# Miniprotein binders against a7ua95r516to809: the designs that were tried, part 199

Target 1, 294 residues: a7ua95r516to809
Amino acid sequence: ASLSLLSISDLVPDLQFIFFWMSNAIEILYFIQQKSPAYMQTIELMDDKAGSKESLLSATISANEEAMTILEEVIMYTFQQCVYYITKTLYVVLPGLLDCNPFGTEPSSEQCRRAAGVCVCAVCVMPEAVRRVVSVFQTTSDLLQQYQVHSEIQSQMFAYLFFFTNVSLFNQLIDKGPARGWFQRSRVLQIQASVKILLDWAKGAGHNHLAQKFFAKFCSTVTILASPPQQLSQMSWKALCAEHPSLKPVQLHRILTQYQLMAELGPLPIWQPSSEDEAYIYRTVDLLESFENH

## First folded at step 12 (miniprotein)

Design je136
Fold by OpenDDE base, second read of step 13:
Structure je136 (fold): chain B 294 residues (1-294), chain A 86 residues (1-86)
Amino acid sequence: as target 1 above (294 residues)
Amino acid sequence: SDEAERMALDARRMIEEAQRLAEQGNHEEAIRLLLEAVEIAARNGDPYLIIKVAITAIVLALQNGDEDVIRRAEEVLRRAKELMRS
């Protein structure tokens, strides 16, 4: 199947399989961690028959370490597979988020059309492009809950997915934004509204802190671009750096340069980078975010 | 008891053989041995043997077995988990 047709629903059976085994591996890992100390103590309390106790203890420790290692490998493998499949679906649907007009009358999803009544649920009123993104996250959440995956693993999963989403959206906005008109104020406001819906979902799902942390760069970019020219033109480079610490100097400089072009502003000395940052604004290698740094 | 120790040794050998067979692609025979081993482990109440059976079943299921092998691996895992909770 072409990657372009891959939906999260198509991957549910595969994800269910992986989540099942991952969850069980985690459960067994925790069982070992909880029971092993007590078992070792029991061996330690046994009568020492001619060094047999020490050998048994050593063998038990070794067996425990081996078991833990294998389980950790299984958990890591299954985690990576989940991330791989989910990120593929995100890759397909995320571009639609930047082109979405949340203020337009988009036709209701086919699923909502089948409901005899106008469903006014948060999902039904959501723009289709946003709904597709949220559906990936919601399906992931539902599967994690269904298989009772440990909360720490759930947190790590969402942390990575939000990271991936932020990198993807940020890179697309920076790279393609000028050419696609995404830096136009009207389009930026649409993007801002769409991202807010996603963040509101994340908040409702209990992932507010993770969302705020990992979307910081994209949100900062959108916030700057959404700012009125009258307001932004009064902010110094240093003030903008301080307000948006998630942005590298080269990134901030690119955003401001494109904003200036879009808003037809003349040169603004107040946006001139500091002498300290001047060397960094030309590091084009640092302009786009990397997927490997997580 | 001497019998329990012998049974434990036999079960360990069965699990090791199951691992070897699984690596060779003989998943059906591997799972059969695991099913026998888990019942021996149940009788002896050896938690480490139960854990080893469970881990072997998980690894086996992830090695691209057929649906029947996976289903039987789930059964082994279920049984092992039941014993872990006892």
Scores: ipSAE 0.611, ipTM 0.872, lowest interface PAE 0.8, mean pLDDT 89
Fold by ESMFold2-Fast, scan of step 12:
Structure je136 (fold): chain B 294 residues (1-294), chain A 86 residues (1-86)
Amino acid sequence: as target 1 above (294 residues)
Amino acid sequence: SDEAERMALDARRMIEEAQRLAEQGNHEEAIRLLLEAVEIAARNGDPYLIIKVAITAIVLALQNGDEDVIRRAEEVLRRAKELMRS
């Protein structure tokens, strides 16, 4: 709980410690995977007295199994510990992304100071809320690189962080959005621009494929909500489902309902669920996403 | 050889004793035994005993908050890794 008030920079020493030992455990695991088959074969080819070879082979198999088991447990433990602290920090900073304005009606004090007293700036800057989220991802990337963590583990970590971010943002928008005014068109466009900054960061960091995969639900939601009324009213339920396969029927129905209310369009027959989906549009248990599903 | 078998047994017992000593809070003696065991394992050409020392050092560091213990566990790991690659 108290750790949720800390910035990512406050956690760096603890994360460095965990990444160091995790990286070493991974290195030893890969060493065993590469060398074990050849070593086992060397024992099998030994022409030693009848009982000693079988005993040595049995002991070696047991030692290999024990080493692999403990290393896998260490790697899992350290990976989960890193993920826990990083996602706890993300959870605190993510709501700010839904509530900031990247179009810059209020320019930064530094830019105004550089303009020598000019109160109006034409420069658009990354909002502080977006910068805090990007900082968590960048710090994670820096630590993984500093400790030379294998690319496969790096990909798994960012896959989970993007998954967590997507679920957190989607759930907050759907659950709190109506009360917070987040479904208003001007706010949706601000959210879309902020999310683009995160996606651009991910692309620059070499994680474009992971970002596209794990942000699909939230991106679909924002894309629909940002659509012009003239364009959206021309699309059928079937067409929307085809373009946004990540959305469950109840989720798509909720999004379209909020869009209609905000735009004052009234009920539109073309957004009616298909007969196949009709049974699923009111399954409120399926409305919000779980953090446990990957 | 009979000597190699005895050396492997000695190294294994040293690692087991080091684990018990660490559990009792005697990290100084545990680290000394791990460093001795890894040299014996290396001389005997036993890669899995070297690996066991390395793993024991990692677990010891992760289970302790004492900076001196962590630093010395890191020394054990470094030595084990040197011997694994040589």
Scores: ipSAE 0.723, ipTM 0.927, lowest interface PAE 0.7, mean pLDDT 84

Design je137
Fold by ESMFold2-Fast, scan of step 12:
Structure je137 (fold): chain B 294 residues (1-294), chain A 86 residues (1-86)
Amino acid sequence: as target 1 above (294 residues)
Amino acid sequence: SDEAERMALDARRMIEEAQRLAEQGNHEEAIRLLLEAVEIAAYSGDPYLLVKVAITAIVLALQTGDEDVIRRAEEVLYRAKELMRS
């Protein structure tokens, strides 16, 4: 509640500061990697007495190791600080994504324009809760581009942000979803549509591979909840586990059990594991996702 | 040359002193000393002294809350990078 007024826009000046120094540290690291071999070779080719040449080379190697170590520490520190502030903002806005309705707002005539016989609706039709999440990702992308941060570091940052988002959404849906009505079919379809907006943004930003990889668990969960009960009941337990490898057996069992009880379509046939399947389910005790498990 | 070697030693000592001042919280004196050290480091011909100046400026900027110190750290960093590429 106390964090509800914090927005990504409020953090931009602080993030600009951190990204600036991180970008410069990366640039200096790159300079050392490019120039160090040539400089050391110049020393090695010097027409000088063995003792003097060896001393200079030894000092240069030590200076290189020290500089590399400090730069790597600075880059890691600034990277972690950026991730901390960005994920803290995501934490505040993510719950809204599970509770918004992308289908609730009909485009008005004022928001639609006709050109060449085609009606085009204004971009502002996106639900506010989804827009807040997209804004965090877009602002991060803009800052990385503004400070020309190397593409590998950009990929690592979005991998972490997508991982955090996936874990946060999954844990909220599993822990709070049944009580909040989020397992009802109409709500699940709304969640699915909202997640599609995030995935479409990631694709447009060049992060499709990362999004597919790091959203797998939450996407599997939503896919199961959106599936007709009759379709799920026709699959063996091993086939269900194979189709959803991102889910632990106990997580999958929890999802199916809650879905059967809470489905909007009314009571469903109880899914019953075989004796072998039951032993497999009860061997897995962890229910919630954690950062340490990846 | 002997002169370049003496300048290299002077620059190294100044950078080490700037680091000690920064650790003591004397960020104003640390950055003043670092602004002098960058020019002396350039004369030495040792690119790692310019790298040390740049690193020290980055670390100081991240640790200080003083806007004037941050601005001067940016000046030191820009000058060091300019000299590193020359």
Scores: ipSAE 0.735, ipTM 0.926, lowest interface PAE 0.7, mean pLDDT 80
Fold by OpenDDE base, second read of step 13:
Order: sequence, then structure tokens, then C-alpha cells
Structure je137 (fold): chain B 294 residues (1-294), chain A 86 residues (1-86)
Amino acid sequence: as target 1 above (294 residues)
Amino acid sequence: SDEAERMALDARRMIEEAQRLAEQGNHEEAIRLLLEAVEIAAYSGDPYLLVKVAITAIVLALQTGDEDVIRRAEEVLYRAKELMRS
């Protein structure tokens, strides 16, 4: 199937399979971790027939370590497979978030149209592009809960998905934003509203801290771009760096340069990078975020 | 008991053979042996044998494309988990 047609719903059977085995592997791992100390103690308390106890204990330790290693590999493998499928779906739907007009009367989703009544639920009032993104996260959450996946693994999953989403959105905004008009104030306000809906969902789902942490770079970019020219033109480079520590100097410089062009502002000496940052603003390799750093 | 020790040894041998068969791509025979091994392991009283059975079933399910083998691996897993909780 072409990546362009891939929906999260199409992946649910595959994800269910992976989550089932992942959850069971985690459960068995915890069982070993909890029971192994007690079992080793029982061996230690056995009557030492000359040398047999030490050999049995050593063999048991080795077998336990092997079992734990295999389970950890299974958990890692299944985790990576889940992330792979979910991120492919996100890759398809995330561009729509930047083009979304949340203030427009977009027609309700086909699913809500089948319900004879105007559903005023938070999901039904979402713009379609936002709803598609939220649906990926919600489906992931529902599956993790269905299979009772350990909370730590759930947190790691959402951390990675939010990281991926932030990198994807940030890179698209920086790279394609000027050409697509996403730096225009009206468009920025639309993007800001769309991201707020996503963040509100994450808050409601119990992932507020993770969302705030991993969306910081994209949110900072949108916040700067949404700022009125009268306000932003009064902020020094140092003040902006301090307020938006998630942005590298090269990234902040690019954002301000594009803002200046969009707002038809003359040169602003107050936005001039410090002598310390001047060497870094030309590091174009650091402009876009990498997916590999997580 | 001498019988429990014998059963533990038999179960271990069956699990090891199932692992070997799985590595060779003979998933059908591997899962058949695991279905037998889990019941024998139950009588041994060794919780680590049940763990080994469960792990082998998980790995086998992830390696196979055969839906029947996957289903039987789930059965092995559920049985092993049931016995681990007893």
C-alpha cells in the first residue's frame, strides 16, 4: 500500500499483535525479577552437598541472565516495531496540521456524520487535520491500555512519538514555511491553535509534562512567529535566547530573519547575535533537527 | 522427588529441542514440543522451566508467519502464565 493511504486503523491488527507479545514479555520479565531473589535464596538454604550448591546457583544465575537478556531484546524489538508503524502513520498526517485552518467551518468527520446528532465532543469539534493526528495518539493510548502495557513503556512510547512529531513539524516549518506562507501571522495563528488542541489532548491523556518537554522547540518557534512585530522588535537577541532556550542560535537566527522578511521590517540591530553566538548562527548543519538523537 | 527431577530434566530437554527446531525453521514441531513441555514443567515445580517455555513461545510467535503456530504459542503462553501464578 502506498504510504499516502496508510491510516492508523489499517495498522491496528499489526499493532495489536506486537503489543500483545510486548506486554507478555514485560510481564514475564517482571515475574523473573520478582521471583529470582527468592528462588536463589531457596537454593542457598539447601544442604550443601559438596560443590553441587555452588554449581546449581551459578547455573541458575546464568539462566536468569540469559532469560532477562532475551526478554529485553524482545521488548526492544517489539517497541521499535510499534514506533516504526506509528511514526509512518504520523509522517502521513502531520503535514496536514500545518495547513489546517482550525477557525474554518470544515465539515465534521464522516464518523460524526453517521451519528444522527451533532456531537459536540472535543474530538468532533476538532478540525479534520488535527483529529487525524489526535487519532494516531489516541489509538496508541487505547492499545497500550488494552494490553496493560507497563507505565514506563507507555511513557517511553509517548516521549518518542512527541519527539518525532516535534522534529517533523519543526523541520517542515523551517524548511517549507517561507515558501508555503506558514510564517504569515494569520497562518501562524492557525498553527498555534492547532498545536494547542494537540497539547490539550496530551494534557487530558496525562502526558502534559512529556508534551511540554518534547514540543518545546516547535512551540517556541510558533510563539515567536505569533508575536506582534511591536512586541518582538523590542526583544533583544539575548532576551529571546533566554526565553527560548530550546532553540539553537542558528535556528533562532533563521526564524528572526524570516520574520523580518515577512513583516517587512528593516534591519534590527537589537536582534543581532552576540559575539559569542555569531560563530554558531552559520552552522547550517544544526538548523534542522535530527531523528537519530533519541 | 525423583520423579519431579526426572520430569524437570525431560521438560528441559524438550524446551532445548524446541528452540533448536525453531532456529531451523521447523516451527510446527517446535510448538508441538512446547505444548507437551509446559505440562511436564508444571509437575516439576521449577518456575524457571515455565519461564523458559513462555520465552520460547514468545520468540517463536514473533519469528513465525504461521497463524496456527501463533495461536498455539498463545496457548502455551497462557498455560505457562497460569502455572506461574499457582
Scores: ipSAE 0.736, ipTM 0.922, lowest interface PAE 0.6, mean pLDDT 90

Design je138
Fold by ESMFold2-Fast, scan of step 12:
Structure je138 (fold): chain B 294 residues (1-294), chain A 86 residues (1-86)
Amino acid sequence: as target 1 above (294 residues)
Amino acid sequence: SDEAERMALDAKRMIEEAQRLAEQGNHEEAIRLLLEAVEIAAWSGNPYLLVKVAITAIVLALQTGDEDVIRRAEEVLRRAKELMRS
């Protein structure tokens, strides 16, 4: 986008404005849903004086349809604006998560503290890159709570943010991983530790189910890449497909090929795709994920 | 009642005029008229008129760059919501 690199804190005033109007539009929508049946019944119980009842019913139905349409448009518009600004910020900070080292960084504090709803005491080592991502999620959670946005809308927002994060991290790893050495075992273990911090935050925030659902592809990828050679060598293609159903055949094949190269394990015969899946392992259109919600 | 029907008609006309003024870029007069319309809409007994006032205020706030208009739109919305609960 055309803007300089902004932190999530720089966007808070703009996000507060959008969240305020969104939450109010949602409240009005719920008011209509609650009051409409009672008001319609009141009209139907009226004495019909020269068709005045019929005219009032028609006017009320029209008013309801108009109000619902406009409110849905306002809610969708404001929701999309929030998601746009939040994901734009996420897109900037997410690559750092793949490149940081949680094991070698100096702890911010050695005292037990709560980080994104999780109490950590053994060692409080959170790389700045991971903290930036967590900060975006935490700020979003704080704003949803501040404006008392209904839990259903809150869940929809985090579902999309986790979906976006999963796609962004997966595409970055697959597309840039070979050139950046991200498939090296030591780097994969660092990535796994960083992802665990994000998943632990999500669990602490009450979004464990959403995180498990929407991070499945990236988690499967990191799990395979972090597997010991002796363990992975014992698994067939069919077993790997069964354990990692979120991965497409071309994605799984790419991951295993990179694992083999970095681990110097020799040829690929241990992971022979099924005859049906062989047709898909060369489809480049299926390698990277789309940001469209499906 | 006759009075409630009169209030409903008056409120509807005021809201439509406010929307017309907003479309012409006269946000100041539009929001002034909505502040008057919200009280009359309440007297009508028709909850959809209060809803329409609230929606018009939200749309105006999202469209305008005028901080005073936004502040008064928040006043209209707050009052409309208060009256909806009554």
Scores: ipSAE 0.700, ipTM 0.920, lowest interface PAE 0.8, mean pLDDT 83

Design je139
Fold by ESMFold2-Fast, scan of step 12:
Structure je139 (fold): chain B 294 residues (1-294), chain A 86 residues (1-86)
Amino acid sequence: as target 1 above (294 residues)
Amino acid sequence: SDEAERMALDARRMIEEAQRLAEQGNHEEAIRLLLEAVEIAAREGDPYLLVKVVITAIVLALQKGDEDVIRRAEEVLRRAKELMRS
């Protein structure tokens, strides 16, 4: 087919292969950490009749250091490969989340109309676009559990995935939102509901702390855009900055400007940047987030 | 035992030769040496030699050699883990 979207299912065999070797590398690392102190103590307690004890201890320390370094490099390499494959899939499916309606439509039927007072024929289903994103996260979680990857590495994996998702969604909304109508109130409410499904999934998976931390920027953006005009107009620039510390001044200014334009309310006296923030607000390079940690 | 260690191909030399062969693209011979090195490393009782064999096998598998090399790398891993338990 000439038009097909990359599915997480297409990458499962490659991910299984990489997770298998990553898991085993981690296990070997823990084996060294467990055995090294006892082995070194055995050397220290041996009878040094030939004066070779210090040389053997030095050699053992060097061997330990070399093994730890290589195992850490292998673990980091495999971790990065997993992140690469997973985020490549996420990048393809994430824009759909900004364009879907999570409220859906119930199946229409004669049965439902005739039993309007006691109608349970409608089915609530997760939107396909949201399901694709959740499937990537769920498949990742399943693979980490299948290969018994330690919780610290699992947390690092989801920290990266949530960071990537947040940056991708934020940049898509800021860059393409005006042209796509995504700043319209009805669309923002749909986006908010879709994001809530992702956050609820993360909470259920035991990653609530990470989700709250790494989705803060996008959640702040959606919260502001979803605010009623009456509520938002009561807040000063200082108050908005305090409520949304994850947003840079230039980002907050852009969001408020888009809110005002889409509401077609003309100038709103809801914000006035401090003189300290004014120079920073017009710096375009600070508008979009980098996909790098810095 | 010291004489046997000196006369037998030293596990350290076998691992180094396996790494050299892998760098040259001779993954089949590299993995064959690692399978032999696992048994010798276990007899020497040095946990770092056993770990070095496993690390080398993991690196070979991750280079995505042919299926036979990957299968044999998994054999090295399984045998080493069995020996680590004893």
Scores: ipSAE 0.566, ipTM 0.828, lowest interface PAE 1.5, mean pLDDT 80

Design je14
Fold by ESMFold2-Fast, scan of step 12:
Structure je14 (fold): chain B 294 residues (1-294), chain A 86 residues (1-86)
Amino acid sequence: as target 1 above (294 residues)
Amino acid sequence: SDEAERMALDARRMIEEAQRLAEQGNHEEAIRLLLEAVEIVARSGDPYLLVKVAITAIVLALQTGDEDVIRRAEEVLRRAKELMRS
């Protein structure tokens, strides 16, 4: 019952309760959609000797509209409750992902190789911090499957969970990263490897398209920060904007400024924003992402 | 039939009374009426009353903190779904 002690396993009974009522509301909604045309046809074919047919049709239309409205409200309410509890758990476990090391003790050149421009480690294991995040996603998937929740609702759930995870990780990296040392190259490579484990889980779970869409900002950030100095210094501001369209000018500028500092590339700006983007770089309100979709 | 029409009217009144009791916080009496109402709805043959009793049970279960009320709401829903499948 204590929020400070929440693990995903502690929420399972509460989530089962909410998913149970949500799945039933969805099932009743589908029943109405399937039966309504046939029932309306039955009324239409009735003999109208008592003048009751028009009243019955009007009452049926009103009953249908009322039922649909209430069911949509119930589904939205239960969906929001599930999101609320799951994201509260994610919020607690996500910071650990930025501090964990999937390479174990410091990686050696013998254990890590370059393949297609990416460092591949021969000894990569799932850190406990990453396992906790994966556990939240897996438990959610298991519950949606247990209660036979429609695939469209499952997709909406993971779209939001990936959106939330992306915003949380991006904001934490940008806001706290400089003080925590997260922009150091060795730490960025660890973060990149941890994110790959999450993306691989999503692919295995059938959510690759959603993960690619909703993790775009954080993935772009990590990709830039993990780039070798020789490679990144050859790219223009315009080329970086084209390669990473999910990043706002102020966000890209902050990332590149931190990269230049950490890579010790000197005090003179290497990546100069276009004149069109210059005005947006100083909008502090646009630096961090919002959790609000509406 | 006239009997089915009367059963539909009785069921509708019972569901409305259950909703009123639930709004007042009398969840125990509300669910007792819904359990009676679902059997009368079954005899009416009206699929929208079946939907209405099911929805009312779901809303009550989500509003109440009483485990006994929740259990009985599940009974109403189970019965309504059984009738929906027939």
Scores: ipSAE 0.654, ipTM 0.904, lowest interface PAE 1.1, mean pLDDT 84

Design je140
Fold by ESMFold2-Fast, scan of step 12:
Structure je140 (fold): chain B 294 residues (1-294), chain A 86 residues (1-86)
Amino acid sequence: as target 1 above (294 residues)
Amino acid sequence: SDEAERMALDARRMIEEAQRLAEQGNHEEAIRLLLEAVEIAARNGDPYLLVKVAITAIILAIQEGDEDVIRRAEEVLRRAKELMRS
């Protein structure tokens, strides 16, 4: 637990150690996968009808199976350890993203342009809370690149980190949002801008497909909440379900209820659940997302 | 071949003994045995013994070890990988 209180930079030496051993295990696994078929073929081609050929082949298959099993266990263990420490760090910094203001006080445009130009000025407006989240992702990317971890494992790691981030942000917004005013329009627009910074980072890092897939629920939620009342009030329950298939009926119902309250809207007949969905809007067990990826 | 088979069995036993010594906290002797086993595996041309030495070194490093143990486990792994490439 104490390790989760450290910044990502404080965890780098420990993470380097784990990434190093994971990378080595993957390399050895790849070696066996490459060499084993050829080696088994040389045994098969032996001109020996005695039991020696069959015995050697059986021994080789057993040795290969044992090595593959142990390497997979080592890779899984080290992968899970990395994910564990990285996600614990993310969990601490993610709530700040819901409270920060990307539209903060405008700096002197002259000072910004003089320093490095318009692009540098844009980077300067990244809130510290967003920067902390981006730093976790960037440090992870840097470590995966430093230890030349196979692209498939890199994709699996970011898939899980994006999944974790999506669940954490969605649950925080739904559970704590009403008490903290996060459903107010000005706050929703700030959240939307902050999330866009994360998505832009993911695109730049080559993970756009994973980000689109694993952020779908939180992005749908923010998109609905950021919609102007004039536009959203014209969309039926069925239309909203069709455009936001990642949201469960109970989740969509909760989001619309909060929107109605914050926008000071009266009852809207077109937002009434379809007959098929009426039974599901009260399934409280389905309101918050699980961190278990099914 | 009989000599090679005997050497392979000896190397396997040395790796198993290295694991036991490491569990007892005798990392010095464990690493010495792993370095000896990797050379036997190389002379015998057994890729699976090289892999077993490499795996054992990784597990030893991941277990609670000090900086010296980690550095020496890295040396065993480095040697095993060199031999895998040959």
Scores: ipSAE 0.397, ipTM 0.777, lowest interface PAE 2.2, mean pLDDT 81

Design je15
Fold by ESMFold2-Fast, scan of step 12:
Structure je15 (fold): chain B 294 residues (1-294), chain A 86 residues (1-86)
Amino acid sequence: as target 1 above (294 residues)
Amino acid sequence: SDEAERMALDARRMIEEAQRLAEQGNHEEAIRLLLEAVEILARSGDPYLLVKVAITAIVLALQTGDEDVIRRAEEVLRRAKELMRS
């Protein structure tokens, strides 16, 4: 059965099933880690009347190692299944974030308008495309909380989801951006505002550090593209590399080339790579990001 | 103590047979044996066999497509966890 066109809400029963068994496997793993030392001490206190104490100890260690191996495999399998379903849903909704306009949407609720300061109005006018992405993250957070999944596993889940989102958005922008007009300044400012909504959600959810770490490449790209021409033209290649260490030389070179074309700064390149980076600005294999972690 | 040892051995054999049946796709018989094994363990108190029955129930639930087997696996897991906390 294909889950490609389903909303996150349609996946909730399947995700509840997987999270339930994952949570229980984690609980059993923690039980073994906490109780194993005490049980081993119990064996040590036994009289070795039959000469079997060492055999029992050895058998217990072996059984403990086997149980932990199986539980780790179960946890990994269920974690990967959740990631698969969630990222498949994200992949469908993420491109919409690059095409939406958070500045041009009308408030959907009179209640929001009556109560509103500026921030409340911004929430009321969230584009549907951004809402779909936020809904995936919020539903994931709600499910992790519902099944009392430990905060460390929750952090690993959001680390991967943010990593996936960053790679997907960066690759879409770099590969398809020129043809879709996404490098035009007005479109970049719209993208920047949409990304800020996602980052604000992450901060509110307690994941600010993870969001800063895993969105670094896409945020650097958008920051450069949103820079005024007078500011960016005054920066050297080395200064840009220092401010944006997440970008590889080939990536930075392509971003600056697109910026120069869109800003109509003239036919000659104004940003000259350092001698050390010259060999690397044409490494096309490094242009797009891989979904495989370091 | 001797009776407790015999009960633990019986439970261990039943768990091993349940694993074998699960590998063969006989999920209904596998879960029946796990339910029987966990009640034997209620009287023996062996913590590592309780862990083993809990793990087997989790694996079986993830492998099966049968809602009745899943429901009974949840029962085995709940019971094993109660006994582990006692």
Scores: ipSAE 0.616, ipTM 0.894, lowest interface PAE 1.3, mean pLDDT 83

Design je16
Fold by ESMFold2-Fast, scan of step 12:
Structure je16 (fold): chain B 294 residues (1-294), chain A 86 residues (1-86)
Amino acid sequence: as target 1 above (294 residues)
Amino acid sequence: SDEAERMALDARRMIEEAQRLAEQGNHEEAIRLLLEAVEIALRSGDPYLLVKVAITAIVLALQTGDEDVIRRAEEVLRRAKELMRS
C-alpha cells in the first residue's frame, strides 16, 4: 500500500550507510592485494630460527585467505542490499515510462528554461515518469561517486540495474501491452523516445556499452514494433531472427502477432517461423523473462 | 622483534575477544577492545592484524543498531586505514 509513496530520496540515508561500509571493504580488499605479495616475500627472506619462518608463512597465508573471504562476503552482502533497495524503487517507477508522452511540453526542465524566451521545449522536455527513472540511476551514480566505489563495482551495479530495467519493461510490455494499448504505433513511438532518454543518460554517465548489452531485448522489441509496415513486411523470419538475436522465437512471434493486429491498411500476414523454430514459438514458459538470470 | 611478537599476540587476543563479544551482542565492549587493538596491531608490524581490526569494525557496524557503536567503528576503521597507509 505504501510502496508507491517511496522515492529514491527516502532511501538515500540507508544507501549512504551501506555504500560507506561497502566502499571501505573494497578499499581494504585492494590494500591486501597490493601489499600481501611484498609482505609474504619479506617472510620468505627471513632468517629461519627453529622453523618459526615456515609457521609464520603458513599463518600469514591463512590470514590472507580468511581476510579475502570475509571481505568478499561483506562486499557481496552490501552490494545485494543496495541492489535490493534501488530495484525496489525502480519497480515502482518503471511502468510510468510505458504510459508517458515525451513529445509533450513540460516547462520545469532547466535546459528549456535557459532557452525559454523562444518557447520551443516540446520535443526536448523529459516527462515526469522518465525523470523519476533517471533520478534513480543518477542518485545511484552520485552515491557511488561520493563513496569513491571502484569503477568495476560501479559497472556491475549498473549492469544489474539495466538488466532489471530491461526485464521489467519487456515483461510489462509483452504481458500488459495489448490491454493497455502500448502496441499502438503512436504509443510505441512514445515508448521508443522515452527509452532513448534513458539510453542517452547511460551514455552520458559512461555506461553506453552496458546499456547496449542489457537493453538489447527491449530495444529490439520496440525497434520491431516501430518499424514501418513497408519495411517490416519485406523481412523474412530468418532475417528478423538474425537482426534480433536477443529475442526467443516465442517472443518474436508474439511481437509480430501484435504488430500485425495494429498494422496500417489491415492485418499483415503472420511471418512464418523456420521449421527449426516452429516448435519453440509455442513454449509459453519462455515468453516472459526471468529476473533470476543475470 | 621480541616486543613486536608480544604485541602481535596481544593484538590477536584482543581481536578474538572483540569478535566473541560481538557474537554475544556486547557491541559496546567489542568496539572498546577494537579501539585498543588498533594501536597494538600497528606496533606488531603485522599488516594482517590491522586488516582484521578493520574487518571486525565493518562487520560490527553492519550488525549493530547502536549509533554510538557505529560512530566508534568508523573511528576504528579510520585509524586502521591511516596506519595501513603509513
Scores: ipSAE 0.679, ipTM 0.904, lowest interface PAE 0.8, mean pLDDT 82

